Miniprotein binders against q53ft3. Designs and how they scored, part 149

Target 1, 195 residues: q53ft3
Amino acid sequence: MFGCLVAGRLVQTAAQQVAEDKFVFDLPDYESINHVVVFMLGTIPFPEGMGGSVYFSYPDSNGMPVWQLLGFVTNGKPSAIFKISGLKSGEGSQHPFGAMNIVRTPSVAQIGISVELLDSMAQQTPVGNAAVSSVDSFTQFTQKMLDNFYNFASSFAVSQAQMTPSPSEMFIPANVVLKWYENFQRRLAQNPLFW
Below, E stands for the ipSAE of ESMFold2; O stands for the ipSAE of OpenDDE; V2 stands for 0.75 times the mean of E and O plus 0.25 times the DockQ between their complexes.

## First folded at step 16 (miniprotein)

Design qa20 (at its last look DockQ between E and O 0.01; V2 from the best seeds 0.00; counts 0 for: pae O 11.6 > 1.5, placed apart)
Fold by ESMFold2, look of step 16:
Structure qa20 (fold): chain B 195 residues (1-195), chain A 83 residues (1-83)
Amino acid sequence: as target 1 above (195 residues)
Amino acid sequence: SVEELAEEIREALERVQIKYEMAKQWLADGDVHFALRILQYAYRLAKKALEKAQELGLTELIEEAQELIQQIEELMEKIRESQ
């Protein structure tokens, strides 16, 4: 239902579902992260009247989880970029997650998404200036997704001389991926809202 | 005490201002439906703060609450006209 992206890392599309209405992504080495992108995959929208509250969790100096409300995603704003670098020493906020029933280490933070009523979300106040405008966040998200896909696909590039025969598999030329990347970036530069 | 009640009203009005600004941001981000829900919450909170300020005769807080209510009503009307 959701995706989570950090620059320079593989996109996460398989959230750990910890309840019917609660989803979690692990963020290892969270101290090196400045921004996180949370987005809806587009396959399952929120039910009418519902949306997602997005939380960031990190351990404090005593190892106790600290949860902070970053903001929201909704059907009308299905992606957002959150700046978390300034939040790693911030205050906790009211949150619906409670004690986690999963293995957690002191160096791993979490992104939590709770599916809630829009009326309930309207009463919640996110911490500071974590969220970026939807226009800026869509452009930034799309650029990061393009870079991520290109880096991933290009890491499998081989020349014909290096190719191991595999007759049961299909292959695409590496230049097809580059052409797709260039064309999509050009369209975004001309009209970031063409989607 | 009256001072404790007045501080509660001030805190509520500060939250109303925060919610008004949040709603403007969500409107700018293109989610009119969520922006309206934030405004509706802010409106109810401001009306409750006004009622309390009136019961205590706190003239400055009455005026502040009324100004915020007017701002919220104007923004909701602008949203309705643009749809």
Scores: ipSAE 0.680, ipTM 0.884, lowest interface PAE 0.9, mean pLDDT 80
Fold by OpenDDE base, look of step 16:
Structure qa20 (fold): chain B 195 residues (1-195), chain A 83 residues (1-83)
Amino acid sequence: as target 1 above (195 residues)
Amino acid sequence: SVEELAEEIREALERVQIKYEMAKQWLADGDVHFALRILQYAYRLAKKALEKAQELGLTELIEEAQELIQQIEELMEKIRESQ
């Protein structure tokens, strides 16, 4: 249902479901993390009238988890970027994860997503500065990622005449990659949060 | 034309077959994750092809699509059972 992305790390698509309405991603070495992207995978939408409250948890000086509301994801806004680097000194707020014995190591933070009523979410106040100008930043990030991939892939492009036979390898025609890239860009332009 | 659409469906099914074979290769290499992803895509592609073939009443392509879907489902199930 949810994905979590930290720059320079593999995308996480398997959240730990800790409750019917609660999902958790572990973020090892959280101190090095500046931003986290939380997004819906597009496989399962939120139920009607519901969305996701996104929380960040880090251990305090006593090793106790401190949870803070970062923001929200919804069917209408299926992804968001959060800055977590500045939150490490903040005070904890009430959170829906308090009763959960989540085994934590000191170096591991968590992203928690709580599926909640939209009306309830509207009453909650995220911590300041956590929500980055989400759409533009996300679009820029996605575009950069796409460009990076395209550039990387295209750098290996060779003509058929230049190919060395390698029966054990599968090849993707460059035009397929290009077509995908163009289609993705078009979709991104239409809806930056399409995933 | 129906013939042109039939060719498009056939080409799609060929791509499905290629992806299916690729998934098998990935499995042989131990790359279960990639195999599953390819199979999922192949499955979706095959389903779309099936729908189009059904709309056009193309019996042979319907059968081919159904067969590929069955093969993909079986392989996906085997993967799930092995995990």
Scores: ipSAE 0.000, ipTM 0.167, lowest interface PAE 11.6, mean pLDDT 81
ESMFold2 (binder alone), look of step 16: mean pLDDT 90; pTM 0.897

Design qa21 (at its last look DockQ between E and O 0.46; V2 from the best seeds 0.65)
Fold by ESMFold2, look of step 16:
Structure qa21 (fold): chain B 195 residues (1-195), chain A 83 residues (1-83)
Amino acid sequence: as target 1 above (195 residues)
Amino acid sequence: SVEELAEEIREALERVQIKYEMAKQWLADGDPQFALRILQYAYRLAKKALEKAQELGLTELIEEAQELIQQIEELMEKIRESQ
């Protein structure tokens, strides 16, 4: 139902479902993460009157989880980018995950999504300004996806002299990908909503 | 004490201001339905704060609460008209 994306990593689309209405993504090596993207996959919308509260959890010095409300996703705003680098020493807040049977690894952070009534969500206040505007969210999401794709594809680059012939496969010159990347970045900078 | 009660009212009105700004952000992000739910909550907080301020005769806080209520009502009306 949900996806979670961190720059430089593969997108996660198989959340750990810890209750009928609660989903969790693990974030190993959380100290290196500055932003996370949470989004709905689009195949199953929230039921009418419902939405998703998004939380971030990291282990404290005693290995106990510290949960913080990042913000929300709804059918009307199905994706959001959250900055988490400043939250790794923040205060915990009231949250719906603390009494649940969630498999815990002491050195791994988590993103939790709780499906809740919109009226209940309206009463909650996220920590700081973790969420960005919708324009900033599109721009950051798009840039991170572009970087992820380019870095992945570039890791397979070889020169023509180093290629092993493979007549059943088709190849794309690396400079074509770079030209596309540069043109796309220019268009995005001029109009983040040109999609 | 009256000072402690006045501080509670100020904290409630501060929360109302936070919710008002949050609702404006959600409206700008293209989810007026959720923005409206946030405003409905902010409205209840502001009305309760106004009632407490009136009970204590705190004129400055009464005026502040009334201004916030008016702002909230205006924004809710604009959202409902565009629905």
Scores: ipSAE 0.687, ipTM 0.888, lowest interface PAE 0.9, mean pLDDT 81
Fold by OpenDDE base, look of step 16:
Structure qa21 (fold): chain B 195 residues (1-195), chain A 83 residues (1-83)
Amino acid sequence: as target 1 above (195 residues)
Amino acid sequence: SVEELAEEIREALERVQIKYEMAKQWLADGDPQFALRILQYAYRLAKKALEKAQELGLTELIEEAQELIQQIEELMEKIRESQ
């Protein structure tokens, strides 16, 4: 039903089902993890009126699990990116995973997904800054990419008077690049997924 | 004490604000239905806070609550109209 992805690691599609409505992924070497993607596999949707609360657990200084609500996944938003690197110092919250005798090694964190009523989920408040907007992230990335390209290309701009003849080389006027850049930005602003 | 109650109201309104922002994000993420659920909760919370603030005569908190309620209502209507 669920998958878990850490950059640079194999995707996990086999969650441990610890209850009818609870699933757990183990994350070895969690200290090196910045972001985790949780997603539905698409095989089984949430029942009507239900979604998933996504929790993160890590061992505290005493080796006891500290659980924090990261955010949610729903049929309408079947995947989410969570930043976990900054959560290591946070206080634990109430969580539905109880005293699960999950054999924990000190280096292993867990992602827990609890299937819950959407109305209940709506009342819960995830820890701050854990949920990363995929749209915003993508937009920011694209903008940075565009800026990078424009800056790079512009760094080579020369006036006609400054040009050294190179008959074998094609030249693009800088205004063409600028025009493209402006048009692309406009389209991106209108719809980040315009392509 | 009145001060303690005022703080409780303030905390509630803070939570309302958080929920409002969450709803906006969920709307942007393409789940308007869940956004609406969040807003519905925020609305109820804000209404309760407003009532308490009115009972205590806390003018600033009343105004804040009313503003949040208005914002929530406007966003809910916008979502409904878009569907």
Scores: ipSAE 0.750, ipTM 0.920, lowest interface PAE 0.5, mean pLDDT 87
ESMFold2 (binder alone), look of step 16: mean pLDDT 91; pTM 0.914

Design qa22 (at its last look DockQ between E and O 0.55; V2 from the best seeds 0.59)
Fold by OpenDDE base, look of step 16:
Structure qa22 (fold): chain B 195 residues (1-195), chain A 83 residues (1-83)
Amino acid sequence: as target 1 above (195 residues)
Amino acid sequence: SVEELAEEIREALERVQIKYEMAKQWLADGDVQFALRILQYAYKYAKKALEKAQELGLTELIEEAQELIQQIEELMEKIRESQ
């Protein structure tokens, strides 16, 4: 039902189902993880009126698990990105995984997904700044990439009078690059997923 | 103590702020219905915090609560207008 993705690692699609409505992924070497993506596999949707609360657990200084609510996934938003790198010093919150005797190694964290009523989920408050907007992040990334490219290309711009003859090389007018850039930005603004 | 109660109100308002920001994210991601649910509770909690702050005469917290309430209301109205 759920998948979990850490950058640079293999996708996990086999959650441990610890209860009818509870799923757990293990995250080895969690200290090196900045972001985690949780997503629905698309095989089984949430029942009507239900979604998933996503929790993160890490061992505290005593080796006891500390669970924190990261955010949510729903049929309408079947995937979410969570920042976990800054959560190491947080206080534990109430969580639905308290009764689980999960054997933990000090280097292994867990992502827990609890299937809950949407109304109940809406009442809960995740830890601050854990949830990252995927659309905004992507848009920002793309914009930065575009700016980087444009700046890079523009740094090589020369007037025709300044050009050194190089018959073997192809040249692109700067205005063409600019036009491309403007068009791309326009398209991106209209639909960040236009590609 | 009044100070302790003030801190509780401050924490409540912080949670409201988090919910407000979450709702914006959920809107951006396309789940309007869930965003509205979040906002409804954010509004409810903000109102409760406002009432408590007023009872205690905590001017700064009153102002903060009122501002959050206004922001929530404005966002909810925008959502309604877009439907």
Scores: ipSAE 0.637, ipTM 0.880, lowest interface PAE 0.7, mean pLDDT 87
Fold by ESMFold2, look of step 16:
Parts: C-alpha cells; structure tokens; sequence
Structure qa22 (fold): chain B 195 residues (1-195), chain A 83 residues (1-83)
C-alpha cells in the first residue's frame, strides 16, 4: 500500500504490517538520514474519510522508542517529504503505536503509518516543520535559508585594507561563500533532493 | 491565576497559527478538502481562545485572536469561492 524512499537508498515497498491499520518501515543508520519520502503505491486508496498519519520513531539514549508525528498522506496528496534531520533528539508525542506491538533493534529508526479518520488527523499537529509538502515548497524554503546565510555572512565582510593583522585568527575569503552559494543554488535547480 | 490563564491562551493561539500555516500548505499541495478540515478546527480553537480572552478582559489576546479568526475566515471563503 505504501512506499518509503531515502536519498541514496533503494526504495522500500514491503512495509511490516503491525496491525490491520498500521504499517512500519525500518530505517537503519538513521543518523545519516535528512529526509524521507512516504508515498502510496497507488494499488489501494484509503477508504473514504480516511488518510494516513506518518510517524518517525528512534531509540533514545536508553534504547526506548521516541515517536513523533511527521505529518500526513491522503488520497488527495498521496506522497510527502519529511525532514527528520532535526528530530533525532526531539520529544515524543501522542501516537497510536504501542512500544510492545513493534519489534525493534536498538540502532534502527522507524517510519510508522497509521490509517485514521481525516477528522482525527486534522486535529493533530505535526512536530515543528517536519513536513515538506512539495518539491516547490522545499525548494522555496531552502532558497530562503541560503539567502539568509549569504546575507548573514556578508554582513561581516571586510576588505583587505580593513583587516587587522591577526596571525592566530582564521579567515575565509568572501568569494568562497559566494562560490558555495552559487554552487548550492545550481545543485538545487538540477535536483531538489540531491542530499 | 490570570497570568497562568493568559499563558494558556497564548499557547492556544500559537497552535492555531500552526494549524493555519499547515492548512495553507495543504491547499498549495492540492488537497482542498483536508485543508478545509484543518481550517475548521483552527477556527474552532481560535473562537474558544477569543471567548476565554474576552472573559478575562485580555485586550492584547482578544486582538490577536480576532486577527487569526479573520485570516482563517478569509482563507476558507477564498477556497469555497474557487470550488
């Protein structure tokens, strides 16, 4: 019913079904993952009035699962990109997955999908800004982040004539920042999911 | 205390703002029906926060709640007109 995709990895299409309405994908080496794509395979739609709540789970320092609501998929939006790079130390939230109902290894994170009523989903609030609801939205947000970084770094720029000799300090030529900025923009335009 | 109740209202309005932004994204992604469901709950929660702020005479929170309600109503109307 569902697929799960991480950049640089093979797509997963064989979720572990842990209940009639609950599905799980394992994410080994989760610390290296920045984004995941969850999508419907298209063979079986959600029943009318229902959709999927998508959760991320990782083991805390004691190996106990921490579950976080990432967002949703629906028949009207059957795929979604979720940012998880900032969630690996976050707090848990209400979730429909019991820790006892899911077989887990300590160093593996999970993506959980729970089929729920749309009204129940609409009352839930995903963690932070986890959902990246389209490639265009992700690209626009990323461009704003790049602009903000460039503006911030540029605000500290000085000419060589303005520099005080400080042999113990490290300096970065301003053109390195510009080169990085231009290169990153080009990479985003070619493939918004290159990371 | 009144300060504790005011903090609860601020937190509720923050959650409403999050719901409003979420609904805008769902609309942009093309799921109009789910966007409307989210907006309906955001509206309900904003009205509840407004009622509490009015009961306590918290002028700043009343104004904040009214602004959010207006934004939500305008977006819901735009969606219904385009259907």
Amino acid sequence: as target 1 above (195 residues)
Amino acid sequence: SVEELAEEIREALERVQIKYEMAKQWLADGDVQFALRILQYAYKYAKKALEKAQELGLTELIEEAQELIQQIEELMEKIRESQ
Scores: ipSAE 0.577, ipTM 0.834, lowest interface PAE 1.2, mean pLDDT 80
ESMFold2 (binder alone), look of step 16: mean pLDDT 89; pTM 0.882

Design qa23 (at its last look DockQ between E and O 0.72; V2 from the best seeds 0.70)
Fold by ESMFold2, look of step 16:
Structure qa23 (fold): chain B 195 residues (1-195), chain A 83 residues (1-83)
Amino acid sequence: as target 1 above (195 residues)
Amino acid sequence: SVEELAEEIREALERVQIKYEMAKQWLADGDVQFALRILQYAYRRAKKALEKAQELGLTELIEEAQELIQQIEELMEKIRESQ
């Protein structure tokens, strides 16, 4: 039903189901992890009126799990990026997992997903800076892509004085690239999701 | 004490403000239905906080709750009109 991705690691698609409505992914060597992506596997939606609360758990100095609410995934937002680099010394929060995730080693954390009513999820408040907005992510990616494209394309620009006399070559005036860049940035600022 | 009850009301209004901002983010992320559920919860909590502030005669907190309720109502109406 769920997948879990850490940059530079193999994606996990086989969550441990620890209850009918609870799923867990192990994160070995969690202290080296800064971000985690949690997503639905596509063809298995939540039942109507339901969604997923996403938690991060790490072992405290006594080896007991400390759980923190990262945020949510829903049919309307089926994937989310969570920053966990700042959470590995925080205080725990209320959570539905109880003692089900007994700590196995000091270096293994967990991502827990609890399938719950949307109304129940609306009452929960995630820890402060865990979730990364999908709109912000698309905006950041698109800005970097635009900058990269402009820099790349402009490296091929030539003036008339620099043109090689070859009738088979095609040239793009530099101002075309600039106009494209400006237009795309304008549209992105008006609607980050226009694509 | 009345001071403890006033602090509970302040904390409740702070949590309502957090929910209002959270709902705006979920709306921007494109999940209108969940955003509206968060706003409906925030609205109910703000109304309860207002009621408690009125029972205690805490004028500053009454005004803060009323302003927050109005912000929530305006956003919920905007969402409903766009659907």
Scores: ipSAE 0.653, ipTM 0.872, lowest interface PAE 0.9, mean pLDDT 78
Fold by OpenDDE base, look of step 16:
Structure qa23 (fold): chain B 195 residues (1-195), chain A 83 residues (1-83)
Amino acid sequence: as target 1 above (195 residues)
Amino acid sequence: SVEELAEEIREALERVQIKYEMAKQWLADGDVQFALRILQYAYRRAKKALEKAQELGLTELIEEAQELIQQIEELMEKIRESQ
């Protein structure tokens, strides 16, 4: 029903089902993980009026699990990105996973998904800054990328009078780059997923 | 004490604000229905906070609660109009 993805690692599609409505992924070497993607596999949707609460568990200094609510997935938003790198110092929250006697190695964290009523989920407050907006993040990334490229390219701009003969090289007028940039920004603003 | 109750109301309103922002995010992410559920919850909580603030005569908190309620209502209306 669920998948879990960490950048640079193999996708996990086999959650441990610890209850009828509870699923757990193990995340080894969790300290190196910045973001986790949780997503529905698309095989089984949530029942009507239900969604998934996504929790993160890490061992505290005593080796006891600390659970924190990261956010939610729903049929309407079947995937979500969560930042977990800054959660190490957070206080534990109430969680549905109880005292799972999971033999925890100190380096292994867990992602837990609890299937819950949407109305109940709406009342829960995830830890701050854990949920990353996919659309906003993408837009921001794209904009930063564009700006970076433009700045980089512009740094090499020279007037024709300043050009040294290099017959083997092709030159692109700066105005072409600018026009491309403007057009791309316009398209991006219209539809962030235009490509 | 009244001061303690005032702090409780303030904290409640802060939570309402958080929920309002969450709803906006969920709306942006495309799950309108869940966003509405969040807003409905936030609305109920804000109303309760308003009632308590009114009972205690806490003018600043009353105004804050009213503002949040208005924001929530406006967003809910926008959502309804877009459907």
Scores: ipSAE 0.728, ipTM 0.910, lowest interface PAE 0.6, mean pLDDT 87
ESMFold2 (binder alone), look of step 16: mean pLDDT 90; pTM 0.893

Design qa24 (at its last look DockQ between E and O 0.50; V2 from the best seeds 0.64)
Fold by OpenDDE base, look of step 16:
Structure qa24 (fold): chain B 195 residues (1-195), chain A 83 residues (1-83)
Amino acid sequence: as target 1 above (195 residues)
Amino acid sequence: SVEELAEEIREQLERVQIKYEMAKQWLADGDVQFALRILQYAYRLAKKALEKAQELGLTELIEEAQELIQQIEELMEKIRESQ
């Protein structure tokens, strides 16, 4: 039903089902993980009126699990990105994953997904800054990338009078780059996924 | 004490604000239905906070609660109009 993805690692598609409505992924070497993607596999949707609360658990200094609500996945938003790198100092929250005597190695964290009523989920408050908007992040990244490229390219701009003959090199007018940039921004604004 | 109750109300209103922002995010993510559920909860929470603030005569908190309620209502209306 669920998958878990850490960048640079193999995708996990086999969650441990610890209860009828609870699933757990192990994340070894969690300290090196910045972001985790949780997603529905698309095989089984949430029942009507239900979704998934996504929790993160890490061992505290005493080796006891600290659970924090990261956010949610739903049929309408079947995938979500969570930043977990900054959660080490957070306080634990109430969680549905009781005293799971999971033999925890100190380096292993867990992602827990609890299937819950949407109305109940709406009342829960995830830890701050854990949920990353995929669309916003992508848009921001793209804009930064475009700006970076434009700034980089423009830094090499010279007037025709300043040009040194280089017959082996191709030159692109700066106006072409600018036009491309403007067009791309316009398209991006219309549809961030236009490509 | 009234001060303690005022702080409680303030905390509740903070939660309302958080929920309002969450709903906006979920709208951006494309799940309108869940966003609405969040807003509905936020609305109820804000109303309760307003009632408490009114009972205690806390003018600033009353105004804050009213503002949040208005924001929530406006957003909910926009959502309904877009459907």
Scores: ipSAE 0.713, ipTM 0.906, lowest interface PAE 0.6, mean pLDDT 87
Fold by ESMFold2, look of step 16:
Structure qa24 (fold): chain B 195 residues (1-195), chain A 83 residues (1-83)
Amino acid sequence: as target 1 above (195 residues)
Amino acid sequence: SVEELAEEIREQLERVQIKYEMAKQWLADGDVQFALRILQYAYRLAKKALEKAQELGLTELIEEAQELIQQIEELMEKIRESQ
């Protein structure tokens, strides 16, 4: 029903079914993995009113599983890319696998898929930006960083009438900072990954 | 205390806002039906927050909840008109 893909590895299409409505893929050497793709194989849709909650589990320092909700797959969006590199030291979350003995070795993580009602899934909130938020999220972060820098630098602006000689210091005209900001912003809008 | 209850209402309204933004993302991803289910949940959550704020006479929180409810209703109506 499901597939799981990590760049540079063979696709997994044979999930371990651990309950009637729960499926698991093992991810050995998970510390080297930054992204996973979870997808439906296309021949078996979810039943009407159902979808899949996708979880990531890794062992903590004591070897106990830490589970986090990554997001969802549905008949309307049957594939998703999840970033897991930032989650490997994260806080656990509410999950449906806690009553199961799904134990793995210290370097093996798991992707869990739980088939659930869409109404139940709607009440759940995934951890952070585990789902790939696209170039738009990167652009938003970069724009906020630019605004923060410009506002900070501008707060130190003084006119020539306010200056006193300070031969041990270097100064930058305020318009140079503004020109840099405007140029960077324009380039970011044209190609968010140019830098 | 009243402040503790007000904080609970504020946290609930923050969850409403999160769900509203989540629903917009699912609309953009093309799953209108799941987006609508998220909005319906957000609506119920906002209605509960409004009732609590009204019971306590917390005028600022009442207004915040009403604005969120209106935003949710408008988006749900747009979705249903386009379906």
Scores: ipSAE 0.655, ipTM 0.876, lowest interface PAE 1.0, mean pLDDT 80
ESMFold2 (binder alone), look of step 16: mean pLDDT 90; pTM 0.896

Design qa25 (at its last look DockQ between E and O 0.01; V2 from the best seeds 0.00; counts 0 for: pae O 11.9 > 1.5, placed apart)
Fold by OpenDDE base, look of step 16:
Structure qa25 (fold): chain B 195 residues (1-195), chain A 83 residues (1-83)
Amino acid sequence: as target 1 above (195 residues)
Amino acid sequence: SVEELAEEIREALEYVQIKYEMAKQWLADGDVQFALRILQYAYRLAKKALEKAQELGLTELIEEAQELIQQIEELMEKIRESQ
């Protein structure tokens, strides 16, 4: 249902479901993490009238988990980017994960997603400056990445008449790359995570 | 929404079909290995789309995905038999 992405790391698509309505990702070496992307996989939507409250947990000086509300994901906003680097010194807030006996190592933080009523979510206040970007920013990033690739690839385009024989190399027609680009762009416009 | 997700799946399946057709073209051109790679990719995408469609109970999309998967598998098998 949910995915979690940290820059430079493999995407996590297998959240630990700790309850019917609660999911957790482990973030090893959280001290080096500045931003986390939480997103819906697009497999299962939230039930009607429900969304996800996204929490971040880190161990305090005593090794006890400190949970903070980062923000929300919903069917209408299926992904969000959160800055967590500045939260590591914050105070804990009320959270739905308190009763969970989650075995933690000191270097591992957690992202928790609690499926909640949208009305209830509206009453909650995320920690300041945690929410950096919406789906649009992620989409823009992906689009820029695609453009970068396309521009890079197209820069090497030559006509058949200009080609130097290289039997050991495979060549991809530019029109194939273009078609891929257009199709992929269309898909990303709908869901940047469906690839 | 479910409708939005359905559209995403539909677009994915359309993309799968495009890849399938591209593979056929490459086969016609004699590039079997490249065609296989494309088919493998298309297969993975189709499976992913199928899973999502199943999770959402989208019967028509499930059927479409299954059909595409079958077509890909059949073509891959034909290629293997020709090797």
Scores: ipSAE 0.000, ipTM 0.154, lowest interface PAE 11.9, mean pLDDT 80
Fold by ESMFold2, look of step 16:
Structure qa25 (fold): chain B 195 residues (1-195), chain A 83 residues (1-83)
Amino acid sequence: as target 1 above (195 residues)
Amino acid sequence: SVEELAEEIREALEYVQIKYEMAKQWLADGDVQFALRILQYAYRLAKKALEKAQELGLTELIEEAQELIQQIEELMEKIRESQ
């Protein structure tokens, strides 16, 4: 139902469903993470009148979870970027995950998504500066990821003259990657929320 | 005490302001329905705060609540007109 994306890491699309209305993603080595993107995969929308409250959880110095409300995703805004770099020493907030069985490992945080009534979500207030909902900030994050992918893939480029025969190996022409990069960048400039 | 009640009213109005700004952001992001639910909640809180301020004769807080209620009503009317 949900995806979770961190710059420089593989996208997660297989949330752990800990209840019918509660989903979690693990974030190993969370201290190095500044932003996370939470989005709906588009196959299963929220039921009418419902949405998703998004929480960040990290272990405190005693190994106990500290949960903070980051913000929301809804059918009307199915993706959001959240800044978490300033939250790792913050005060916890009220949250619905207290009765859930959560496996805690040192240096592993979690993103929790709770499907709730929109009226209940309207009464909740996210922690300060967590939500990055401006188009410019979202575009900057996405552009950094785009540049990182292109630079990585390009570092493996070889010309036909440099290529050795490897008949069992599959190859992608470098211009396919470049065309994807250019198309994605163009669409991002036209509509930062197209993806 | 009256001072404790006045502080509760101030806190409520600050919270209403936060919700009003939150609703404006959700409108800018294109989710009109969630923005309306936030505004409806903020409106109820502001009206309750106004009633308490009027009961206690707290003129400054009455004026602050009335101004905020007006802002919320105007935004809700704009949303209704654009639909």
Scores: ipSAE 0.641, ipTM 0.867, lowest interface PAE 1.0, mean pLDDT 80
ESMFold2 (binder alone), look of step 16: mean pLDDT 90; pTM 0.885

